# VH-VL binders against Cytochrome c oxidase assembly factor 8 (COA8), part 6

Target 1, 167 residues: Cytochrome c oxidase assembly factor 8 (COA8), of Homo sapiens (Human) (q96il0)
Amino acid sequence: APERGAERRDTAPSGVSRFCPPRKSCHDWIGPPDKYSNLRPVHFYIPENESPLEQKLRKLRQETQEWNQQFWANQNLTFSKEKEEFIHSRLKTKGLGLRTESGQKATLNAEEMADFYKEFLSKNFQKHMYYNRDWYKRNFAITFFMGKVALERIWNKLKQKQKKRSN

## First folded at step 6 (VH-VL)

Design u5 (from bb8 with heavy chain T30E)
Fold by ESMFold2, look of step 10:
Parts: sequence; C-alpha cells; structure tokens
Structure u5 (fold): chain C 167 residues (1-167), chain A 123 residues (1-123), chain B 108 residues (1-108)
Amino acid sequence: as target 1 above (167 residues)
Amino acid sequence: QVQLVQSGAEVKKPGASVKVSCKASGYTFEDYYMHWVRQAPGQGLEWMGVINPSGGSTSYAQKFQGRVTLTRDTSTSTVYMELSSLRSEDTAVYYCARGYSRWEGTFYYFDYWGQGTTVTVSS
Amino acid sequence: EIVLTQSPGTLSLSPGERATLSCRASQSVSESYLAWYQQKPGQAPRLLIYDASSRATGIPDRFSGSGSGTDFTLTISRLEPEDFAVYYCQQYGDSPLTFGGGTKVEIK
C-alpha cells in the first residue's frame, strides 16, 4: 500500500527547525512551538571561535533537545489517540453517539474521564519513569560539560592575565 | 575545493522508487546541512527537504512528506534522496545543495550545488 | 509560506544593456534574507547574491542586488554574452524556503 505512511496521523516531528534568527545576533534563539511536541526548540548559536569543548556541549544540548522533542511528540499523539478510543468505547457501552444533538463531540463526565487518566497513568508509569531517569542523566551530563566549559574559560582568562603581566 | 557529485540519470516506471546519491568533498561533511531541490522540465526550482549530516535529522516540504526519505553515510560523505510511488509529474532534474547557516537547525542560502540527476518517469 | 513573484517573466536585451530583475515577496522578508541564483541551460544554479546585496565569492561587480521588506532587485549593469540565463530569487527569512518563478534573460 503506497499511501500507508501518507494517511497516518502519528508521524513524529522533524528535529530540524525552520526558524531563522536575526542576522546580527550572536545569541541562542527560541523558535516557534513544534506542532506535535508543543515544545519550543532552541537554535544554538555557532560562534566563530568555538572551542572543541564548547562544540561538544552545543551538540550534546542539541541532541538532548531532539530526544526530548521526539518523546513528547510521541506521547502527545499516544495520549490523544488512547483518549479518543476510551471515550468512544464508553459512549458505545452507554448506547450514545459520538456527537450530541447540537453536532458537538460527545464527552464523558469528570468521574468517567478520571478513570481514563488513572488508566493512562498506570499503563505508562514505567515509560515515564525511564524518561525521567534519562532526562536527569542527560541534564547532569550537560551541567558537567557546562562546568568544564566554565573552567576552560577561567583558565583562558587567567592565562591571558598572566601573559599581560609578563609583557 | 567544495564539490557535490551526484549519481547518474535514472529511468523509472510509475509506482517505482528512485534513490539518488550526492557525494560531498572539499569540506567537513557534518558541518553543513544538505538540501534537495528539483526542477521539472521547463519549470522553476522546488525545495524538497533537508538533512543534518550530524545525527541524520530531516525535515521535508509538506508536498513530499511521506514519499521522500533523506539519509546519509558519514563514512563516505554521501547523502541519499529516495522518492517513492513515482508519478509522471516527478520527472525532473534533482539537485543536492549545501546550505550555509550560523545556528543549529537553520539554513540560509545554497552556496554549492550538485550537477543534477535527471529522473524520468514513464511507461 | 512566503510567495516570491519575479518580473518580468522574460527580459529580451542585447549585450551591453542594463538588466533589472524584480522579486516581490507576499510578506516582508526578515533581515533581507534573500538570495539570487543564475542558471544556464543544462547546468545547476549558481549563487550570485546573498543577504539581498552581498556578492558571492567570484561574482563580477556588474551584478548587484538591492531591496528590503517585500521588494528586491537584481541589476546587471552591462550584459555580457555569458549572462543570458534564467535568474531565480530565494528567500530564507521564514520557513519553508521558497524560490521565485524565474526571469529569463535572453538575446534580443
């Protein structure tokens, strides 16, 4: 079937942003929200004299952002799909249609919707635990490299100050 | 010297797929995004999509979403464009082009282009 | 999406004449992020101008670009025989990247 992917509504978003920061900027920029993840990507500035360590930090931050974007895009789609399936199943069991007489989508009361939220949380608890663990691991690594970059910059500043005194 | 060398011309039947290669040389392959642009006979230029060779992230024009796939091989400095479910309207010259940018995930203008690959879709 | 409209569609001129090519955007192009390309028959496009007015490396100074906002112009001060080609504008101020329809500069 050549159009199986074309009709699918759960396509994960691209990791490449289409936002264009101002030409004279030398700062990171926050782009518009991704349609699927609802997260705003950061466009990390590439300095002219970027050190190898600074480049590694920037790439790590970019990779972590892409991972986070992908996870939430997939979770949002899964949540939306399972929510509609739950509502449809419960409406069918109650003998109700998918639309009210006014044409609006029929919904369930708050007590019934609470059942969905509890079921979804329980079903996805392990996945969210692993996500949180990996999120903290990635953020620790980023913080560690931020510290290494900070020390590199202090060392360069100190070395330049010593050179000035010697000259 | 920067060069982008594409694979040779292809003749395909409707419903088939085609895979065009673009080999980059003369620069650090992973530092620049690679775009694909096509041109139907007697027509203008049409942007298809982009790949970040560092990590392999892609973004596609909506028109081609679901039919085009960009991949790369960093060991050979080569980008691949695969277009599936070919139709006669896909008859065109396909170009790879290197994008210049100063921010991760953005692209500006195309400073170097491949020589083009003619893909003909006919019965 | 920013639509780029080039005019004229075809420009018939003789060598030595001045060519003026227009590119009009459907909305303002941020930071004058606009490029011009030249394409000769059977060849890939070649970058001429970026950021509306900056010449690419190796481009003769007879090529100049100007404009901002929605109106951009490519000027060729004195046409040479090798300048008869199709010219495209392209914006990169907003996603998706888009091209103009082209202006053919041909021998009168």
Scores: ipSAE 0.096, ipTM 0.622, lowest interface PAE 4.5, mean pLDDT 84
Fold by OpenDDE, look of step 7:
Structure u5 (fold): chain C 167 residues (1-167), chain A 123 residues (1-123), chain B 108 residues (1-108)
Amino acid sequence: as target 1 above (167 residues)
Amino acid sequence: QVQLVQSGAEVKKPGASVKVSCKASGYTFEDYYMHWVRQAPGQGLEWMGVINPSGGSTSYAQKFQGRVTLTRDTSTSTVYMELSSLRSEDTAVYYCARGYSRWEGTFYYFDYWGQGTTVTVSS
Amino acid sequence: EIVLTQSPGTLSLSPGERATLSCRASQSVSESYLAWYQQKPGQAPRLLIYDASSRATGIPDRFSGSGSGTDFTLTISRLEPEDFAVYYCQQYGDSPLTFGGGTKVEIK
């Protein structure tokens, strides 16, 4: 039985953003686009007195961000790889080299590339549908917890006002 | 009390793989990133990679890219480091270390360490 | 990557003396995201200082960190017998995380 070579899932390394938020900041920061996903990461601030509910919200946001980063990093890698393979295959079929006589990288015309894009979109359609579904689920959950945190903060402010009136 | 307990010493041949475990206790396991750092005999510390709390994201040092795999099991509070295609130069003590940062997903210093696992690669 | 150079490589001192250890970065370490560790023979590293100057929990007052940009210093005001160890600096201002080569503090 031929040992099925473990497909090294080249999981695009979730690039630790090189962005360094200001140390004294108490706010979330948006970093530059990630080199793999092209998504801007949010650097979440961890407050000293974070409530369990705030922590849960932060974690959910972070997990969702990581999920998005990983999805798009992998999708972009797959796209780039398949695009290159398509180009090489078509050039080979045409009897053309990978480089022109001028030494430039041989390219396909827009019509030929349109076939690639159509095929790629068709092949990945289900994957994108699942992504969109899960994206909505995650964002609904985040929104729900944002509402809970907002209520908690209101309640805590009211309690503090009552305590100040009683003293 | 926070504890990181690693698996025992390993002796491997060149070309083999090694998998080291790090069991965490005394804190909420799913709240912290876990890092791996190695130290060759008589040498300094070398960062290998990090795994996020959910286990769904990893980042590796370029030197170990394609050879190292970090995994996480929340049910057992255990992190694993697998290193493949072992070479003599991979002979080292391997440490798991809990990462701490005020900025989640970014900048880490290591507040707790495992006891280390000695991996010897010999022909 | 940011390369950290520690100096001196070895520091020979007597108990009660002051130790000054240097860590120089090849590039500016953002926001002074530098940590110091102590490592004794056969043991894992122990965190001493984080954010260049913040002392970790349970670390004695004799340990202090200072510096910014490219130049950082660990000071042990009065060496105790248990302080003879190897000390490492580590930056976490940029990826990948990197360590210095270490300074061995040994008894004279």
Scores: ipSAE 0.358, ipTM 0.773, lowest interface PAE 1.0, mean pLDDT 89

## First folded at step 7 (VH-VL; from s23 with heavy chain Y102F)

Design nc3
Fold by OpenDDE, fold request of step 13:
Structure nc3 (fold): chain C 167 residues (1-167), chain A 122 residues (1-122), chain B 111 residues (1-111)
Amino acid sequence: as target 1 above (167 residues)
Amino acid sequence: EVQLVESGGGLVQPGRSLRLSCAASGFTFEDYAMNWVRQAPGKGLEWVSGISWNSGDISYADSVQGRFTISRDNGKNSLYLQMNSLRAEDTALYFCAKDSRFFLGQGHFDVWGQGTMVTVSS
Amino acid sequence: QSELTQPRSVSGSPGQSVTISCTGSSSNIGAGYDVHWYQQHPGKAPKLLISGNSERPSGVPDRFSGSKSGNTASLTISGLQAEDEADYYCQSYDYSLSGWVFGTGTDVTVL
């Protein structure tokens, strides 16, 4: 009996998008949607003369991005699993097989699926509330730091202009 | 060397207050969330409270909610735990623990102090 | 439950493999939050043993391995040594508590 290799299905690999931006790029890049989260990762540019504030901002953004990727990857996996279980359960209740006579995967109608979506959203309502709360906290902090970095850049530009005028 | 040093523990009567301090060194303190974890004698680890890098996010265990206050001074590389209305069940070794991340709930505790003992007894 | 469930104790002979389970709920491990493991020797502070379900920090021997499936995580100690006698705690984040949760702890004894 061939040992059916246990498909290590359930650990969403921390899918570091294998997307490598061009080495000579001086800008942030948006990668393709992640396989699990369906979020497009941002590849952050690191300038040669990155200031401590810029570095901290980049790290904050990176951490928040990883947080979002992990959350939605897990949420999508949960959704897919529960959806399949729901379909199987409903088909069984109807006395229908998992496959049609034509060999196609049996599906539920739109009304039945609407019930699933409603139930899923209701069940995950609190989880989404906490996610949204934390999302706002993180993004507020990031936005504040973006302001600081912007001010630093303005100040540095002004200092450079003054030095050029004095020479 | 990365180090956390707790202080402020001692013997107190029930209903009294105590303030714990944790001095951090060897890393950029303002870049990490910080936590308090306690361990009652002969018992397991219990998370008490956490604070994000900028104090924008603070959380407490239900067992200490409304009685304890976590705070930090990034300029002094210090974490604090103000404990009010102390109870016998608060008797524990209190550890300061460094998070590996800026925000709560995403990292792990990569550095621990040696702990400071709090004994609440009549 | 405010705690992750671990067996109270696990024992093995030197050179054997032992496994510690950590069972959570739909609001922590089952919600997809990572599991971390800590080792604590008597009279010492906890030490990070495994992060992110299976990652070993520098200085942790390869005989320690972590895994996660569904609502359960596992720590496996292969080739058990006398120095592995300690308490082991799993940890995860719980969104409903907005806080960290530890396991009940497992005492590992080497016979």
Scores: ipSAE 0.868, ipTM 0.951, lowest interface PAE 0.6, mean pLDDT 93
Fold by ESMFold2, fold request of step 13:
Structure nc3 (fold): chain C 167 residues (1-167), chain A 122 residues (1-122), chain B 111 residues (1-111)
Amino acid sequence: as target 1 above (167 residues)
Amino acid sequence: EVQLVESGGGLVQPGRSLRLSCAASGFTFEDYAMNWVRQAPGKGLEWVSGISWNSGDISYADSVQGRFTISRDNGKNSLYLQMNSLRAEDTALYFCAKDSRFFLGQGHFDVWGQGTMVTVSS
Amino acid sequence: QSELTQPRSVSGSPGQSVTISCTGSSSNIGAGYDVHWYQQHPGKAPKLLISGNSERPSGVPDRFSGSKSGNTASLTISGLQAEDEADYYCQSYDYSLSGWVFGTGTDVTVL
């Protein structure tokens, strides 16, 4: 929740963006990137005459967005935490402080940082494999339903034209 | 109101088969993943199997893999568990549980049935 | 059978606080998956008590609270009451098993 204290979670905050689209919009709205996941949330428009197929598609997209937002918020937090721990550990091994002479946060060179990225990817390989599998399953279902909704809309327009020709 | 009603339990001998059913009402069944959870007498909860809203993602506990088959019929608001090659260790109360999500892995079980008892003995 | 570790039993007097731990591994709780808690009274089906580590469903008293850190989740019952006497199970998802795992269960006794 967006109003909860930072110490109450070990994982990334699960709060939803506070962006609010215009009240009378008839369109889906793409908000700014979420602070934690760095993903842009979609704020879905719910039309007055939403069909059952359209409702299902919207719900699938909403759940997938929530899933994706929470996964990447957690991974970004973990990445940042482990990166700082890696830098801290390597600086201590070199006998260096956490701050430069100017007081800025000390860092490692590009080759040393490449070691971190390799270690992080290796440690998280299986987790990301399962994420990719789930991502494809979700997005395949969504794409399939987008096609079904498109056909439903074409059929409805053709039915309306046929009715106008009849009388 | 939201309800899950299990049926099909009974007494069977080892090596035989049994088919459990779960009838759902009061919610849009096809919008949620569904799960089977069992509890042996005097023991804890053990997840058995889960199926996504569209049957596109199915998973089983190692203890039942290859012997049990989960399925659903969204037209009949029903969840099924086909249990083959039953063993004494499968003796348990079997619960049907509604997931809060379409897909497995991110939800929780917000509605439970009362369970149907399966007893496997010689 | 992969399972989350809980203490077998915990007891307390009315009004005391009781905490139940739930310890998993790097493929479940440690991978960032949420922990859910269920309460089960004798002869009854389990009931959702806490979802998403710390969220109380409507109708669950505010004396129940949950948290998660690292590989461990905790359920705390503040102001223990006689009706809280039940079994409690934690639950998380395990990506390596592609399935749900429950804790071993904790029997809470009110003295």
Scores: ipSAE 0.628, ipTM 0.832, lowest interface PAE 1.4, mean pLDDT 87
Fold by OpenDDE, fold request of step 13:
Structure nc3 (fold): chain C 167 residues (1-167), chain A 122 residues (1-122), chain B 111 residues (1-111)
Amino acid sequence: as target 1 above (167 residues)
Amino acid sequence: EVQLVESGGGLVQPGRSLRLSCAASGFTFEDYAMNWVRQAPGKGLEWVSGISWNSGDISYADSVQGRFTISRDNGKNSLYLQMNSLRAEDTALYFCAKDSRFFLGQGHFDVWGQGTMVTVSS
Amino acid sequence: QSELTQPRSVSGSPGQSVTISCTGSSSNIGAGYDVHWYQQHPGKAPKLLISGNSERPSGVPDRFSGSKSGNTASLTISGLQAEDEADYYCQSYDYSLSGWVFGTGTDVTVL
């Protein structure tokens, strides 16, 4: 049977988490870790009477979550690819095959792998810096907007109390 | 209908300043990042500047860094580009482009204006 | 280089298939950022053709398809029509520039 060459999907599929929260839930749910990013997605609750500010907050959070998922999915794929290439290159340099005499996948020692990790981190340092910067910017904006929503909720509660006192 | 309308283009001398405006309609302006893109006559597209939905993130191309200033007024559904110290190489059709996302770098440009022509000549 | 690399021109006969390549670097396409494609007819504003590497907006014919692999994206136009004669630009985000980058543009001619 011809081994159907596993088309190495070089791009992380925008996998919609198959996790479906209970329909009657009034809370955000945390799903299982995503296969590619290893991040746990949040399923955001949508209130029946969602205000425009609440809706915007939800959308901001959703977009930021998607951004994080995409970044780490791609980073993990890149890491896995480069790790495999490094291992293959080092084994080749040592005159070793990709498999041991016992048929097991040949591995490098901890010291050799430490070199890979150091190199990978060094190479991706700038990328991680920009990610962190943007992460803070996004989360600051979201936090600020959470404050606005909180104030709106307080105001709405006060208005309701006033109406109840006047009746 | 979603629409972007650029204005403020014209003929200016080198070293002068010009302010471009983009009026947005048909969508919630404050929910999207906005961009300026220019195209010199007979040339390709060049991204000039971008601003996030809340102006919390602003970026410029190296070619305009320190000379141009992008800003927005969400209350007026308007995007602006203040261009100072104009050069001959700034001669281009300037497009206003709507991002599909709140933040820069995550979306795509789903709506474009017709552009406003800026000509820098002695 | 602050631009994505595209072929200067591509030509084909009506009904043929043509492919436009877009090559980036490790700081944009290779970093996992999506590639978008725009079509521009002479004297017109650019129009979104493909978003998110392969997604077609409403109103874009199915003869347009996008793909991405490694540092390279591709736009394929199948069943080339006279109306497809235009300039095509790829776009991606570059984290090192903190900005968008466009391709050099490809002139598609229908022979």
Scores: ipSAE 0.869, ipTM 0.952, lowest interface PAE 0.6, mean pLDDT 93
Fold by ESMFold2, fold request of step 22:
Order: C-alpha cells, then sequence, then structure tokens
Structure nc3 (fold): chain C 167 residues (1-167), chain A 122 residues (1-122), chain B 111 residues (1-111)
C-alpha cells in the first residue's frame, strides 16, 4: 500500500461539479462526467402527460444508465488500483523507490507499461465480453421501445387530426 | 400488499414432470425480472433460474440447464417453471422471488413467496 | 457448483457484535458485483436484510450493517438480540453463470 498525500479531492466553486437541471425543465439534461465512471449521466425529464409506454421507456433507460455507470465506475477503480500495484511491484523488483530524488512519482517506461495493459485486458476479457452482450440486450429493448413510442405518437397525432376535421 | 403465491408442487417419481406457477399481486409485474430459488430440506438456498421483464434474458443454474424452462405471462401476472426429467436431488421447497430491476444482475430479491414443495422419490 | 463461502455458524451473547463473512471469486464478488444479504427464520421465507453491499431496506434495524472489499463481503449485527437467531445468506451475481449465486449460509445462535 503506497503512502499518498492527504489531498483526497479538488475543491471547486459552487455549481462547477454539481449539475442540477432547472426545476421546470421540459428536456432531458446531460450532466458532467461522473467522478468514478467518467460517464455523463442523463437527467431524465418526466412529462406531466407521460404515457405508460413512455414511462416504461424512461425507466428502461434509467436502469441501463445506472447499470452502465456502476460497471465503469468499478472497472476504472480496478484499473487504477491494479496499475499502481503493478508499478510498485516492478519498482521493488528493480530495487527502486516509489519517488525519484526530485520527488516526482516513479514510473515504468512505455514497454514495461505495455505488459500491464496487455495483462489487464486479458484478465478482464470474459467480463467485458459478458458486459457487451448485456449492453446489446438492454439497448435492443430500448431501441424497440423507442420505435413503439414513435408509433404511438404518430397514432395520437393522426387521431387528433381526424377529430379536428370531424368536429 | 405485494404478494407472491407459488403452486403446483407435489410428490412425483423420478423422470416425470411438474409445472410450478407463481401468482403476483400488488405491484407492476411486467416492470421486474423474476427468479426461482429452491431450498432442499435442511440445506441452503440455491438459485434456479431467472427471467427478465420481457423474457428476452433468461438464465439457468447448471444443475437444471436443459431440464427446466422458466417463462412468464405478463398479462396474467404469472411466473412459471416447467420441470422435466425430475431427479431426487430436485427435491426442495421452491420459492418465487421478485427482482428489484427489469434485467438480471443488478437488483436484489425484495419480495419472496412462501414456497411450494416438490418431492421427487420412487 | 458455484457458491459463496460463509462460516457454517457463529454465536454470540445478547448485546455482542457478530460478523459473518462471505467470500466469492473473480467471476462474482471479485468482478465488482454487489452483495445482498437475506435473513431466514426457521420455517419462513427469506427476507431481504441488506442490499447493494450496505443499504438497509425500510424496517431493517440499524444494528445490521454490511460492507464489501475485494472478494469478501461482511454482515455485522452490532447489538445481538434473541430474534436475530436465524440463517443468513449472502448473494451476488456471477457473469460466467449469467445468474445469481448464494452463499453457503450461516446459522447465527444467540446464547
Amino acid sequence: as target 1 above (167 residues)
Amino acid sequence: EVQLVESGGGLVQPGRSLRLSCAASGFTFEDYAMNWVRQAPGKGLEWVSGISWNSGDISYADSVQGRFTISRDNGKNSLYLQMNSLRAEDTALYFCAKDSRFFLGQGHFDVWGQGTMVTVSS
Amino acid sequence: QSELTQPRSVSGSPGQSVTISCTGSSSNIGAGYDVHWYQQHPGKAPKLLISGNSERPSGVPDRFSGSKSGNTASLTISGLQAEDEADYYCQSYDYSLSGWVFGTGTDVTVL
């Protein structure tokens, strides 16, 4: 376990890292990248006249976003932790310290770091394969429901148009 | 009140079939994945099978793969387990469990039924 | 059969703290999947106790707490009471099975 400084976070002015859509927004909003997943969350608008089909589409998208955020937050944490452990173990094998004499964090060269990247990808191959399959299953369902919502909206517009002409 | 009621258990001989049902009430059944979990007498919990909200994602434990078929009818708020080629080791109390999510793998089982007993013996 | 490893039993006197471990593998807990905990009294259906590693559902006393690190999750009962005598199961998702796995179960006895 390396001894790092106690600077655990950046301090920002109010509102820089805390996105909040307007209270009466009529649109979905894309927020800043999440600290852990590095993905931009969508803040979904809930219309007052949301149909049951529209509601289900929104809930499917919300769940899929949460799933995706959780997966990448975990993968990014694992990647960072295993990278530091790899660097530290290689530096110890070479008899080198964790810092240079100038105080800069010691690193490995690009060829040495390539070994880490290859091993990480190989180690996580099955997990990412199953993530990709689940991603496609979720997004196929979402796309299918987007089509259903589009047809429902066309149908409702045609009904309203026919009702106006007959009245 | 959110409820799950299992039925269809009984005593059968090895090699025969049974069909379990689970009737759901008090929640929007079609918005959640559903699971079967079994517990042999005096033993722990074993996940058997799960099905996503739209039946598009189905999975089975290795011990039942190829013999059991999970299905659901969202119009009847019902979950089913067709159990073919039954073996003595399938003897267990079978629970129906509501997932907290649409798809498998993210949620937890927040509502359980009381179970239906399946006994396989000759 | 893929299952999560728990101690067979733990015991404690009323008011003591007990901790139940749950150890998985690289395809379940070690892959970063959440751990959920269930309590089962004799003759009863299981009941959700902890979800998402550490979240308590409404109605679950705050003496129950959960945590996860690496391949291992823990459930702690910090002020053991007589009604806590039950079986406890951990649960996680396993990507290689494309399904759920339960722990072996732990029988908690209140002395």
Scores: ipSAE 0.650, ipTM 0.851, lowest interface PAE 1.4, mean pLDDT 87

